VHH binders against a8e7c5r167to518. Designs and how they scored, part 5

Target 1, 352 residues: a8e7c5r167to518
Amino acid sequence: YKIFMDSDSFYYSLTYDLTNTVQRQGELGKSDQPLWKRVDDRFFWNKHMIKDLVDLQAPQVDFWVIPIIQGFVQVEELVVNYNESSDEERSSPETPLQEPTCVDDIHPRFTVALISRRSRHRAGMRYKRRGVDTDGHVANYVETEQLIHVHSHTLSFVQTRGSVPVFWSQAGYRYNPRPRIEKGERETMPYFASHFEKEVETYKKLVIINLVDQNGREKIIGDAYLKQVLLYNNPNLTYVSFDFHEHCRGMKFENVQTLTDAIYDIITDMRWAWVDQAGVICQQEGIFRVNCMDCLDRTNVVQAAIARVIMEQQLKKLGVMPPEQPLPLKCYRIYQVMWANNGDTISRQYAG

## First folded at step 24 (VHH)

Design n1
Fold by OpenDDE, fold request of step 26:
Order: structure tokens, then C-alpha cells, then sequence
Structure n1 (fold): chain B 352 residues (1-352), chain A 124 residues (1-124)
């Protein structure tokens, strides 16, 4: 796959549809249609720019129009080696220069790709755009796909983030302003429903992970969210609360394991997309929709944690990792960097 | 399709009693031992509050402090129905009451299924 980067925010490919997940691509099947006609419209960032070209009705348009996504793409090749001492231990002057163990072709290798796609709908800065609009679009909606490639096997795990789908705002740039509900419960109901009807249609089942604080200034938004979930009452929704601030204070992100352990069965049941040369092996049966207030740092940490659990399961299933072992330290470090980069990039995009 | 349906709410005077029922369909209470059955309430302008829940085995029962001694949660597996007997009702008990399947863990909770709610109004 040749992926091109115009900037830190915009990505395109001449041969690969960056707007669709592996699972959606499989569902679409082989088509002679140009890429721009097969895109997920939510993530076709340059759609408005090509309108004039499309209006020309020139046959060449099919060749000229390349779908562009706003978001993040990183690809890494990883080696499964449990004998590699952490680079940090190598920095100890007392550690004898371990001869660069030629990563002999004997260790299993796999490619990891992280793709985040930002919705073109309700784009804007975090303090200007919050919540849901009358079309059911939410602020800072991002679909993130983690891909693993081993030989002829491609595995995918998709998550989403998005603002709490009620009408709310947070005014002010220089202070931590109190969030405000802009519309009443009854008035919000049809728009909330519209949002989740589309989500359920797209992803079948949704597990909401709400990271909004259960106490303090954020509570009003969390309460409003839960109320709407209850009112909507769709059996395809599961609601998970996690008090991130209380448990992960002081950058204790390891405590996110409490969440992943609590939802381990849900993670396992969700599965992932898996395709090989013969076709579809399995499908992802739903998604995690993760949110905090701004759907940035806290959300990214939780998504990374869930995705790691899935990655380990996938690699074990593939026989790339032995059972009952965690990711090798080097792999884990690279993994953390990838997700951190993802988080930072999305943050910059949302901040404007 | 899984459905929970609450009933039994209404207007009652302070000191009065009500019995709420939650009828489950599409699943049995014993199907998933990882979820408890519980009653939750939301008063006007307030957040959701846990009132009472019972573990799948029935071995563990939780009551909110404000309802201890007044409310009793029970279930009838043969009827696939959850109950909340509410005695000595107070004005502060006014809320929409929801039944739900819930899993609690140290840092939060999980709602899997819930009903439409039933309104309880305690007023003189």
C-alpha cells in the first residue's frame, strides 16, 4: 500500500481506500468503480473540493479525484522477540554491549497499521463545536482502525470516538469553564436517536464507554448522556461508565486495566475483522464508542488499552505470540508510541 | 428481542406503599451470572442513583442507605420478574424508577439491558 501524506493531517492512496475499514471493503466487494465512488462519505474530507470537478462530467474525473482523509496513519513492522532486553536496560553503562543480535529471520514478524479517520461533519475547534447537531452528527467524531498483517492474513479492529451526543457547550478559552446543557431532555431525544440509529446501522452493536467524570463540573454532561441512553433504550447499546479521573490521576494509566478486565468478555465477544486469500474468516460484531469531554487524551488512552487486548488476542490466534505471554517489551513500546502519535495528531486537528 | 418492562408506579401519599414490577422477556435472569438485577432511580434534575440490586445467585443484595429498612428487592425466577416493595415512602423518593441488568466493578458499572422506567410520585 502506497500511502501519501500531504501534511500531518491529510492522507491519500492511489490504490487503497482509506475511508473504509477492511470489513467494509470486504462487504463492498470487488468493483470497477473509481475509489471516490466507493468511499465512506463521512470520511471523504475533500468531497466539497471535488464538487466542481464532478459537475464538469468529464470522464477524466474518475482518474483525477482521489479521496483524502483527515486523521492519522502510521505503519510499523514489528518482531516478536522476548529475548531483547529493554533499550533502557542497555543504557546502563554496566550492561556489556550485547552484540547486535541480528534479528535473524527466525523470529515472527508482523505489520501493524493505525488509521484514524475524522468525520468531515461538524468539523471545528473543540471550544466551538461540542455535542450533537440537528443532523445527528457529533463533534470530534473519529473512527480508528488498528490493522495487523501477517503473510496473507489481515486483521482489523475498529473503534470510534465522539462528543457526548446532547446539546451542550463549554464557553471560554482561558479558564476551565463549566459545561452547559443547551437544550432540554425532550428536545434532545430525536437528535440523540438519530445519531445512534445511524451508528447502529453502521456498526450493528455499540458499547458506549463514557469517561466523563461522575463528580464535579463534568457530571452534568455525563448525567445527560446516560439519561438519553436510557430513554433511547436500544438493546444494541451497552453502557459502560469508567471514572478515569479518579482512577488514573497522576498519569496512572495502568489503572485502565481495571476497565479492560471488567469488559474482557465484551471485548472477546466483539471479535474483529479477519480476512485472508480465501475470504472473510470473521467479522467484528460491534464497536466501542469511547468518549470523555473532549474525546482526546483520556479517550485515546482507553482506546489504546482496548486495542492492545485485541492485538494480543489476534497475535496469539495467529500463532505469532505464545499463549499466556504479553507483548514483547519492544513491541509494546512501539505500540505505545503509535497510539500516542495518534492521540497527539487528533488533538492538534481538533484544537485547530 | 430482549425487553424489560417496569410497572407499578403512580401517585402515593407520604408514608404510603408501592410495589414495582419488572418483567423480563427475551432472556432469563439466570442467563448471565455476571450481571446483577437492580432498580435505579432518577429524580427530577438529578443523576441516576442505584436503589437496590441483587446478584444473579441471589446471595448478595445491595440497598442504598436512604432506602434501607423501607425497600425490599426480590425476584421470581418462575415469572422472570423483579420486584421492589417500597414502604414508608417519602417525598424524596419521587423519581422515575428503572430496572436494569448491571455489572459493578471498582471503577464503574455496566448497563446491558434496562426498561422504559415507571414514575413514582410521592406527594401530599
Amino acid sequence: as target 1 above (352 residues)
Amino acid sequence: QVQLVESGGGLVQPGGSLRLSCAASGFTFSYDSSYALGWFRQAPGQGLEAVAYISSSGSTIYYEDSVKGRFTISRDNSKNTLYLQMNSLRAEDTAVYYCATVRTYPSGYIFRYWGQGTLVTVSS
Scores: ipSAE 0.910, ipTM 0.964, lowest interface PAE 0.3, mean pLDDT 92
Fold by OpenDDE, last read:
Structure n1 (fold): chain B 352 residues (1-352), chain A 124 residues (1-124)
Amino acid sequence: as target 1 above (352 residues)
Amino acid sequence: QVQLVESGGGLVQPGGSLRLSCAASGFTFSYDSSYALGWFRQAPGQGLEAVAYISSSGSTIYYEDSVKGRFTISRDNSKNTLYLQMNSLRAEDTAVYYCATVRTYPSGYIFRYWGQGTLVTVSS
């Protein structure tokens, strides 16, 4: 698929629908409809810009309108090689630059793509836009899809992030102001419900991973979120609390493994989308909705960790990786860079 | 669909007793150790706190310190019902009580299913 980048934030394709996941594309089936008519409206960023064109109702519009997403796209080709010495050993000046050993066709290869698509709804900067609105849209809503392609197989795993869906705000640019609740519990209930009804409709089941601190200034928002979850009382929701700051202080991101281990069965049961030439092999049966306060760095780390677990499962299932081995170090490094880039890009878009 | 339904809440005087019930439907109390059954409460203006929970096997029971010796959690598998016997009730016990399936881990917890809650008010 040929993907074009207009800037660090805007992406489009003439041949691929960047607004829809592999799974949604499968559900939509083959269509002769133009791309802009098949889009997920949430992620059709330039919809407002093309309104006048669409209103012309001219047949040519189908050729003029290309859906654009705001978000992030990166594609990498990875080679599964466990014999590659850590780059640290190669930096010794005395080791002759071993000619890049022709990646002998003997090692399995796969393509990984990371696609993040930002919702056009409730767009704005983090200090101006927090929480839910009266339409049930939340600030900094981003759908992130990790794709793996091997031969004729395409695998997809989708996650979402979004602001805590209550009415709350955090004012100020120069200091970390205390968040405040803007509306009461009862007043918030219908809008909270509206948000999650749409989410459940779209994704069937949701696993909420709330990374908001359980103590300190953020606690009020976390408590409000949990209360609304309880009040909504939908059996298609699972609520997971993880005290990220407590466990990952000092940039100990490895401690996120505590979370992934705790929810390993949930991750496994969720599965992923898998399509080949013959059709759909399996579907993702739910979605992780991850949040912190800003839904930026902490969220990105957790999403990356979950996605890595899935990637390893996928590659093992494909026979690309051996069953008892982790991702090769080189692959892991590239993977980390991809997700870091994703996080940085999303942060810039939201933080301004 | 899986449903938990709490009952037994009400108004009681300090020193009084209540028995809460949580009836489960759509699933059976499993011996699967993956989730415990527990009671949680939220007082006005406060966060959710764990009151008591029992492991799937029944071998492990947890009580919050404030309720130890006063509250007793139990279950009847034949009735697919969880109970909380509350004795010597105090004003501080006033809260909405929720029944839930819960998994605890070192860094947090997982709620899978929960009820609508039942209000317990302890007042003179």
Scores: ipSAE 0.912, ipTM 0.964, lowest interface PAE 0.3, mean pLDDT 92
Fold by OpenDDE, fold request of step 26:
Structure n1 (fold): chain B 352 residues (1-352), chain A 124 residues (1-124)
Amino acid sequence: as target 1 above (352 residues)
Amino acid sequence: QVQLVESGGGLVQPGGSLRLSCAASGFTFSYDSSYALGWFRQAPGQGLEAVAYISSSGSTIYYEDSVKGRFTISRDNSKNTLYLQMNSLRAEDTAVYYCATVRTYPSGYIFRYWGQGTLVTVSS
């Protein structure tokens, strides 16, 4: 299938439904319906724009309407080669020009795709949109799907990000303004519940990873979030706190491993979606919902770290990677760039 | 379905005593060895704080400094019930008390199951 880009934020395909995950597509089954009738409504960005066209009820509309997502799409083909010396050592003038080792067809290859879908609900800039609304929608809600394709096998792992689902605001864009709670605890309860009821309905189980600081100015939002989680008291929710700023100060993103190690059993139990020519092999049994204050850089780093753990497990299961080895350095670098691009794109869309 | 139900909260005078209970159903305390059982509290306008917790094996017990010597956490596996004996209660102990399964790690914590909480009010 071909994916097209309109500017840096809008993506569409004539043959592939970019609004649905591999797992959801499997659940929907084979259909002769046009793409726009099979979409996940949350991510059908141009729905409002095509309303008049759809209302015409003309048969040609099925050919004219193409679902567009706002978000990010990148696809890379990777080669698993553990013998590739880091290109950095090649820049030493004294290293003889090693002949471009023809990437011999001997190394396993796989395709990785990253798809982020921004919700059309509560669209707007971060200084204007925070928290939950009366419909249970949250600001900066993005579903991110990591895909691996090897031969006839397609594997998928889905995560979400979204603003803390309470009524809160943060005035000002230039300074780190103090966040404020806009509504009381009791008043917030039904809207909080509405949000998570929909999430649980969609994803079955949710593991909340709250990256909001446990101290300082952000604490009030973290406390409000946890309180609502406790009050809601749904057995399909797990709450995880991680003090990102305390542990990852100075861009020490490697310290996120502390989190991934702590939740390793949870990651393993969640599994992933796996489809081949014969059908569904396994399903993802839950989802990580990751948030910080704005659900941008910190969130992106944590999502990338979790997704890496899953990717390595997937590739090992496929026999593409050996059981005791990490992802090859070259693969890891490309992977990091993909997620960085994802983060940057989402940030531009939300932060302006 | 897994449920935790707290009881025993109420109004008490300073210096008084209360005993909180947490009855677990749908699982046994030995079900998941990776989680501790504990009591947490949230005072009005404040965040959640750990009061006391006991490891799955029972070998490790933690108390918050403010409650050391006054509170005692215990469990009865035969009844699948967690207890918090609170003595010498102070006004500062006023809070909603939650029973929860918790895993702590260096950079945070994981809550898996918890109850609706029970209100403890210490007032003259």
Scores: ipSAE 0.869, ipTM 0.948, lowest interface PAE 0.4, mean pLDDT 91

Design n4
Fold by ESMFold2, fold request of step 26:
Formats: C-alpha cells, sequence, structure tokens
Structure n4 (fold): chain B 352 residues (1-352), chain A 124 residues (1-124)
C-alpha cells in the first residue's frame, strides 16, 4: 500500500482508506465506491473542506476527493536476528562461485507500521485542550493502530487515547498549575455517558487505563473520572488504575511492566485483528482507552508497552520469533523510536 | 444483565451499626476466580478508599487499618451476596460504599464490575 504525506502531520493514500482499521475495513467488505464514501467520519480531516464538491453529486468528482487524516504514519521492516556484533562484518571475499546471499536473507522478517488518526472533532486552537464537550467529544482523541505484516498475513492492534471526559481545565503549562473542575458531578453525567455510549457502540468493550496520579495536584481529576466511571456503571467497561509517577519515574519503558503483568490476561483475551488470503481469521475484542492529564508522554509510553506485548504474541503465533525469548534488541530499539516519533508528532499537533 | 446492587445504607448515630449487602446477578461470585470481592468507599471531596476484600475461596480477608476490629466482610456464595457488617461507626466512616469485583497489584487496582453505591451517613 502506498501512502503519501503533505507534511509530517497529514497523510493520504490513493488506494487505501487510512481512516479505517484493518478490522473496520473487513467489516465494510470489498467495494468499487470512492474512498470518501467508506471512511470513518471521526478521522475524515478534510470533510468540510470538500463539502461543496461532494454536493455537486457528479460521479467524476468523487474520485478526485481523497480522504486525509491528521496524525502519524511510520513503516519499518524489521529482521529477527539474535546474533549481532559491535564489529562490522568484514568485506566479502572475491567473487564466489555461487550466487551471494545477503546476511538478512536467512533471518525472518516482518513489517511494523504505526498509524495514528486524530479525531476531527475538537480540532484546532479554538477548542479547549482538556475534557469533554457538550457533544460528548474529548480533547486529544487519537486512535493508534499497530500493524504487523508477514508474508500474506496482516495483523492489527488498535488503542485509543483521549482526555478525561469531564469538564475541566488546567491553565499555565510552564509549571504545575492546579487543575479545576468546571461543572458539577450531576451536570457532567449525561455528557460522560454520551462519550462512552459512542465508544461502546464502536469498540464494544473498553478497558480504561487511568494514569492520573492518585495524590497531589492531579488527584481532583483522577477522583472525578473514577466517580463518573462508577456512576455510569456499564458492564462493558473495565477500570484500571496505575500510578505512573510512583513506579515509572524517568519515563522508561522497563518500569511499566508492573502494569502489563497485572493486566496480561486482559491483553491476551482482547486478541487482535488478523486477515490473510482466506479472509478474516479473527478480530480484536474491545479496546484499551488510555489517559493521563494531557494524553501525551505517559499515555504514549503505556500504549507502546501494551502494543509490545501484543506484537510479541503475534510474532510467536506466526513462528517469526522463538517462544521464550524477547524481541531482539535491535528490533526493540527501532520499535521504541517508532513510538517515540508517534508521541512527538501527537504532542506537536496537540500544542499547535 | 450483569449487575451488583448494594443495600443497607442510611443514617446512623456514632457508635451505631449497619450491615451492607451486595447482591450479584448475571454472573456468580464463585465463577469469578481471578477477582476478589471488595467494599470501597468515597467520602465527600475525598478519593476512593479500600475498606475490605475477601478472596474467591473466602479464606483470605483484608481490612484497611481504619476499620480493623470494627468491620467484618463475608460472602454467601449460595445467595451470590457479599456483606459488610459495620460496628462502632464513626463520623469519618461517612461515605458512599461500593461493592466491586477487584484485583489489586502494587501499582494500582482493577475494577471489573461494581454497584451504584449506597450512602452511609454517620452523624448525631
Amino acid sequence: as target 1 above (352 residues)
Amino acid sequence: QVQLVESGGGLVQPGGSLRLSCAASGFTFSGTSSYALGWFRQAPGQGLEAVAYISSSGSTIYYADSVKGRFTISRDNSKNTLYLQMNSLRAEDTAVYYCATVRTYPSGYIFRYWGQGTLVTVSS
């Protein structure tokens, strides 16, 4: 699939619908319809910019309308190679009698891609950067899809991030200002419910991972979120608390393992989308919804850690990496860079 | 549908007693082996506090220091019901009490199912 970008923030493809996950693509089925008629409306960034063109109802115009997402795309080919050395390999001997082989020809390969799609709702600098609005949309809502491609297999794992869906603000980002709740608990309930009703309709089951500190300045927001979750009382929701700053100081991936170990069964039961030549083999059974105060650095670290657990399960299931071993260090370092780039891009879009 | 319903809350004077009940429907407590059953409370303007929990077998029981010796958690799997006997109540016990299926770990906790809460007010 060929993906084009206008900048480091906007992406499109002439032949692939970047607004839909592999799973949603499978649910829609095959079609000769123009891409813009099949998109996920949440991520159709240029929808209103081309409204006059689609209102003409001319069939020829339909194929000039190309859906654009705001977000992030990065694709890497990785090689499973546990035998690495700091020394560079020496020059090949002079012409061998047989066809030379590349070092990487004997090791399994797979493609990893990240696609992040920012919701077109609450876009732009005119909207509040925190919380929910009266339409049930939250600030900094991003769907991130991690794709694995091996031979004819395409595997997909999807997560979302989004602001705590209450009415709140936090002014002055240059130091630690105290956050403020702007509407009462009862007034907030229908808008909190409106947000999660849409999420449950889309993803069926949600596992909320709340990274907001349980003590200190963030406590008021964490308490408000938990109270609304308890009041909403939907059996399709699971609520997970993780005290990020007490256990993961320095933003290091190694320190999030206490969380992924504690929810390992939940991760495993969620599974992933899997498509090959025969069609849809299985689907992801829900979604992780991860937040901190701004849904940036802490959120990105946790999402990367969860997605790594899934990726290792996927690769072991496909026989691409051996059981009982972690991802090779070179693969892991490239993986970390991909997720760091994702986080930086989301952060830049959030600020601007 | 899956549901937990708390009952037994109300207004009581300091030193008094209340018994909270939590009835489950749509699932069985005996069938939820990876989660303990617990009582949690939230006072006005405060965060959520763990009060007590009891393992799926009933053999492991934990109490918060603030309630030890005064509260007793128990479960009746045949009635699919969790209980909290609250004695020698104090003003600081005033809170909304929630029944939940819970898993705890060093860096946090997990709620899978919970009730709507029942208000306990301890005042003269």
Scores: ipSAE 0.743, ipTM 0.877, lowest interface PAE 0.5, mean pLDDT 82
Fold by OpenDDE, fold request of step 26:
Structure n4 (fold): chain B 352 residues (1-352), chain A 124 residues (1-124)
Amino acid sequence: as target 1 above (352 residues)
Amino acid sequence: QVQLVESGGGLVQPGGSLRLSCAASGFTFSGTSSYALGWFRQAPGQGLEAVAYISSSGSTIYYADSVKGRFTISRDNSKNTLYLQMNSLRAEDTAVYYCATVRTYPSGYIFRYWGQGTLVTVSS
C-alpha cells in the first residue's frame, strides 16, 4: 500500500482506507463505493474541507476526494534473528567482520505497521481541551492500530486513548496546574453514558486502564472517573487502575510489566483481528481504553506494552517466532522506536 | 446477564448494627477463580475505599483498619450471596456501599462486576 505523508501529521492513501481498522474493513465487505463513502467519520479529518465538493454532486468528486487522517503511520519490515549481536558489540574494532550472513533467505520476515487516527471531534490543544463535551466526545481521542503482515496473513490489534470523560479542566501557567471538576456527578452522568454507549456499540467490550495518580493532585479526576463508571454500571466495562507514576518513577518503564501480567488473561481473552485469503480467522472481542491525565507519554508506554504482548502472541501463532522466546532484540528496538515516534507525534499534535 | 444487587442499607444510630447483602446472578462465586469478592464504600466527597474482601479461594480475608474488629465479611456459595455484618457503627461509616468482584495486584486493582450500591447512614 502506498501511503503518502503530507506532513508529520497528515496521512492519506489512494488504495487503502486509513480511517478503518482491518476488522471494520472486513465487516464493511467489498464495495464499489468510493473510498470517502466508506470511511470512519470519526477519523475523516478533512471532511469539513470537502463539504462544498460533495454538495456539488459532481461525478468527479469521487476522484477528487481523498480521505486524510491526522495521526501517525510507520511501516517497518523486520527479520526474526536471535543471533544478531547488539549494535553496541559491533563497534569493537576487534570483532572480525563476520561476513554478512545472507540473512535474506534463512530467517522469517514480517511487516509491522503502526497507525494512529486522531478524532476530528474536540480537536485542540491540551490545556484548552479536556474531558467530555455535550456530544459525548472526549479530548485527545486516538485510535491506534498495530498491524502485522506475513505472506497472506494480516493481523490487527486496536487500542484507544482519550481524556477522562467527565467535565474537567486544567488551567494555569504553572507547571502541573491543579485539575478542576467543572460539573457535578449528576450533571455528568448522561454525557458519560453517551460516551461509553457509543464506545460499547463500536467495540463491544471495553477495558478501561486508568493511569491517573491515585494520590496527589490528579486524584480528584481519578475519583470522578471511577464514580461515573460505578454509576453507569455496564457489564461490558472493566475498570483497571494502575499507579503508573508510583511504579514507573525514574523512567522505570519495565515496571509496566506488572500491569500486563495482572491483565494477561484479559489480554488473551480479547484476542485480535486476523484475516487471510480464505477470510476472517478471528476477531478482536473488545478494546483497551487507556488514559492518564493528558493521554500522552504514560498512555503511550502502556499501550506499547500491551501491544507487544499481543505481537508476540501473534507471531508465535503464525510460527514466525518460537513459543518460548521473546522478540529478538533488534526487533524489539525497532518496535520501541516506532511506538516512541507514535507517542511523540501524538504529543505534538495535542500540545500544539 | 451478570448482576450484583446490594441490600440492607439504611439509617442507624451510632453504635448500632446493620447487615448488608449482595446477591449475585449470571455467575457463581465458585466459578470466579480470578477475582475476590468484596465490599467497597464511598463517603460523600471522598474516594472509593476498600472495606473488606474475600479471596477467590476463601483463604484470605482483608479488612480495612478502620473497620477491623467491627465488620465481618462472609459469603454463602449456596445462595450466591455476599454479606457484610457491620457492628458498632460510627458516623464516619456513612457511605454508599458497593459489592464487587475485584482483583488486586501490587500496582492497582481490577473491577469486573459491581452493584448499584446501598446507602448506609449513621446518624444520631
Scores: ipSAE 0.910, ipTM 0.964, lowest interface PAE 0.3, mean pLDDT 92
Fold by ESMFold2, look of step 24:
Structure n4 (fold): chain B 352 residues (1-352), chain A 124 residues (1-124)
Amino acid sequence: as target 1 above (352 residues)
Amino acid sequence: QVQLVESGGGLVQPGGSLRLSCAASGFTFSGTSSYALGWFRQAPGQGLEAVAYISSSGSTIYYADSVKGRFTISRDNSKNTLYLQMNSLRAEDTAVYYCATVRTYPSGYIFRYWGQGTLVTVSS
């Protein structure tokens, strides 16, 4: 796929619909329609900018209307080589660079990509928006798709993030401002339900991962969320709480393994989308919806950890990785950088 | 369709007893062996409190300190039903009681299915 970037924030492709996951592409089926007629409206950022062009009757204008997303795209080719961790960067600097294709041809390789699609709804750069609006849209809603490509196989795993869908705010610009609830529990119920009705319609099953601290200043938001989840009472929802700060002390964010171990069966049952030359082999059976207070750093770390579990399962299923080893260190370092770049980009887009 | 339905709530005087039931449909308690069954309660204006839960085998039981010795949790997998026998009730036990399938781990918990709740009022 050819993907063009106008800046850090905006991405488009002339031939690939960046607004839809691999799975949604498969559900739409074959079509000769222009890309803009097939988009996921949530992520069609230039819709209103080119409104007059989409109103034209001429069919050839339709092919000049190119959908643009706000978010993040990064693509990397990786090599599964457990001996390469000691590469030229730190030893024997006089050694000439060897032709990588000659050396690397005996090791499996795969392409990994991240595509994050920020919802255009309830998006605001000059205000740090929180919570839900009266249309059921939440602040900082991002769909992140992790893609693996090996030979003719395309594999996809999708997660979402978004603000706690109640009406809430945080005071001013002080250090550690207190959050507060802006509307009552009963008044919030229909808008909370409106948000999750759309989510269930789109993704069928949701696993909520709530990273809001269970003690202290954040407790009021976490309690409000859980109450609304209980009142909504939809059997397609699973609710997971994880006390991120209590468990990840000492700047050891890698220690989210406690969470991924606890939900490992849920991750495995979620599966992923898998397409090859014969068609759709399997589909993802729901989605993880992850949040903290602003859906930035904590959310990004947890999503990366969940996506890593899936990626290792995918690579082992394809025979690209041996079944009893983790990712090679170089692959893991590049993976970490990709997810760090994702988090930094989403943070800049949300905070301004 | 998957559902949990609580029953047995009502008005009772301090010192009295109630027995709550939670009937499951659309799934079996024996088929969800990775989850315990639990009772949780919420008093007006307060957060959710764990009351008791019982493992899939029935061998591991937890009670909150506030109810130990007064409440008894049990399950009947053949009837697909969870029970909470509440004795020596106090005004502080007034709450909406929810049954749920739950998994706990050191850093958090997981709710898979839960009911709409049944109101217990303890008043003179």
Scores: ipSAE 0.748, ipTM 0.884, lowest interface PAE 0.6, mean pLDDT 82

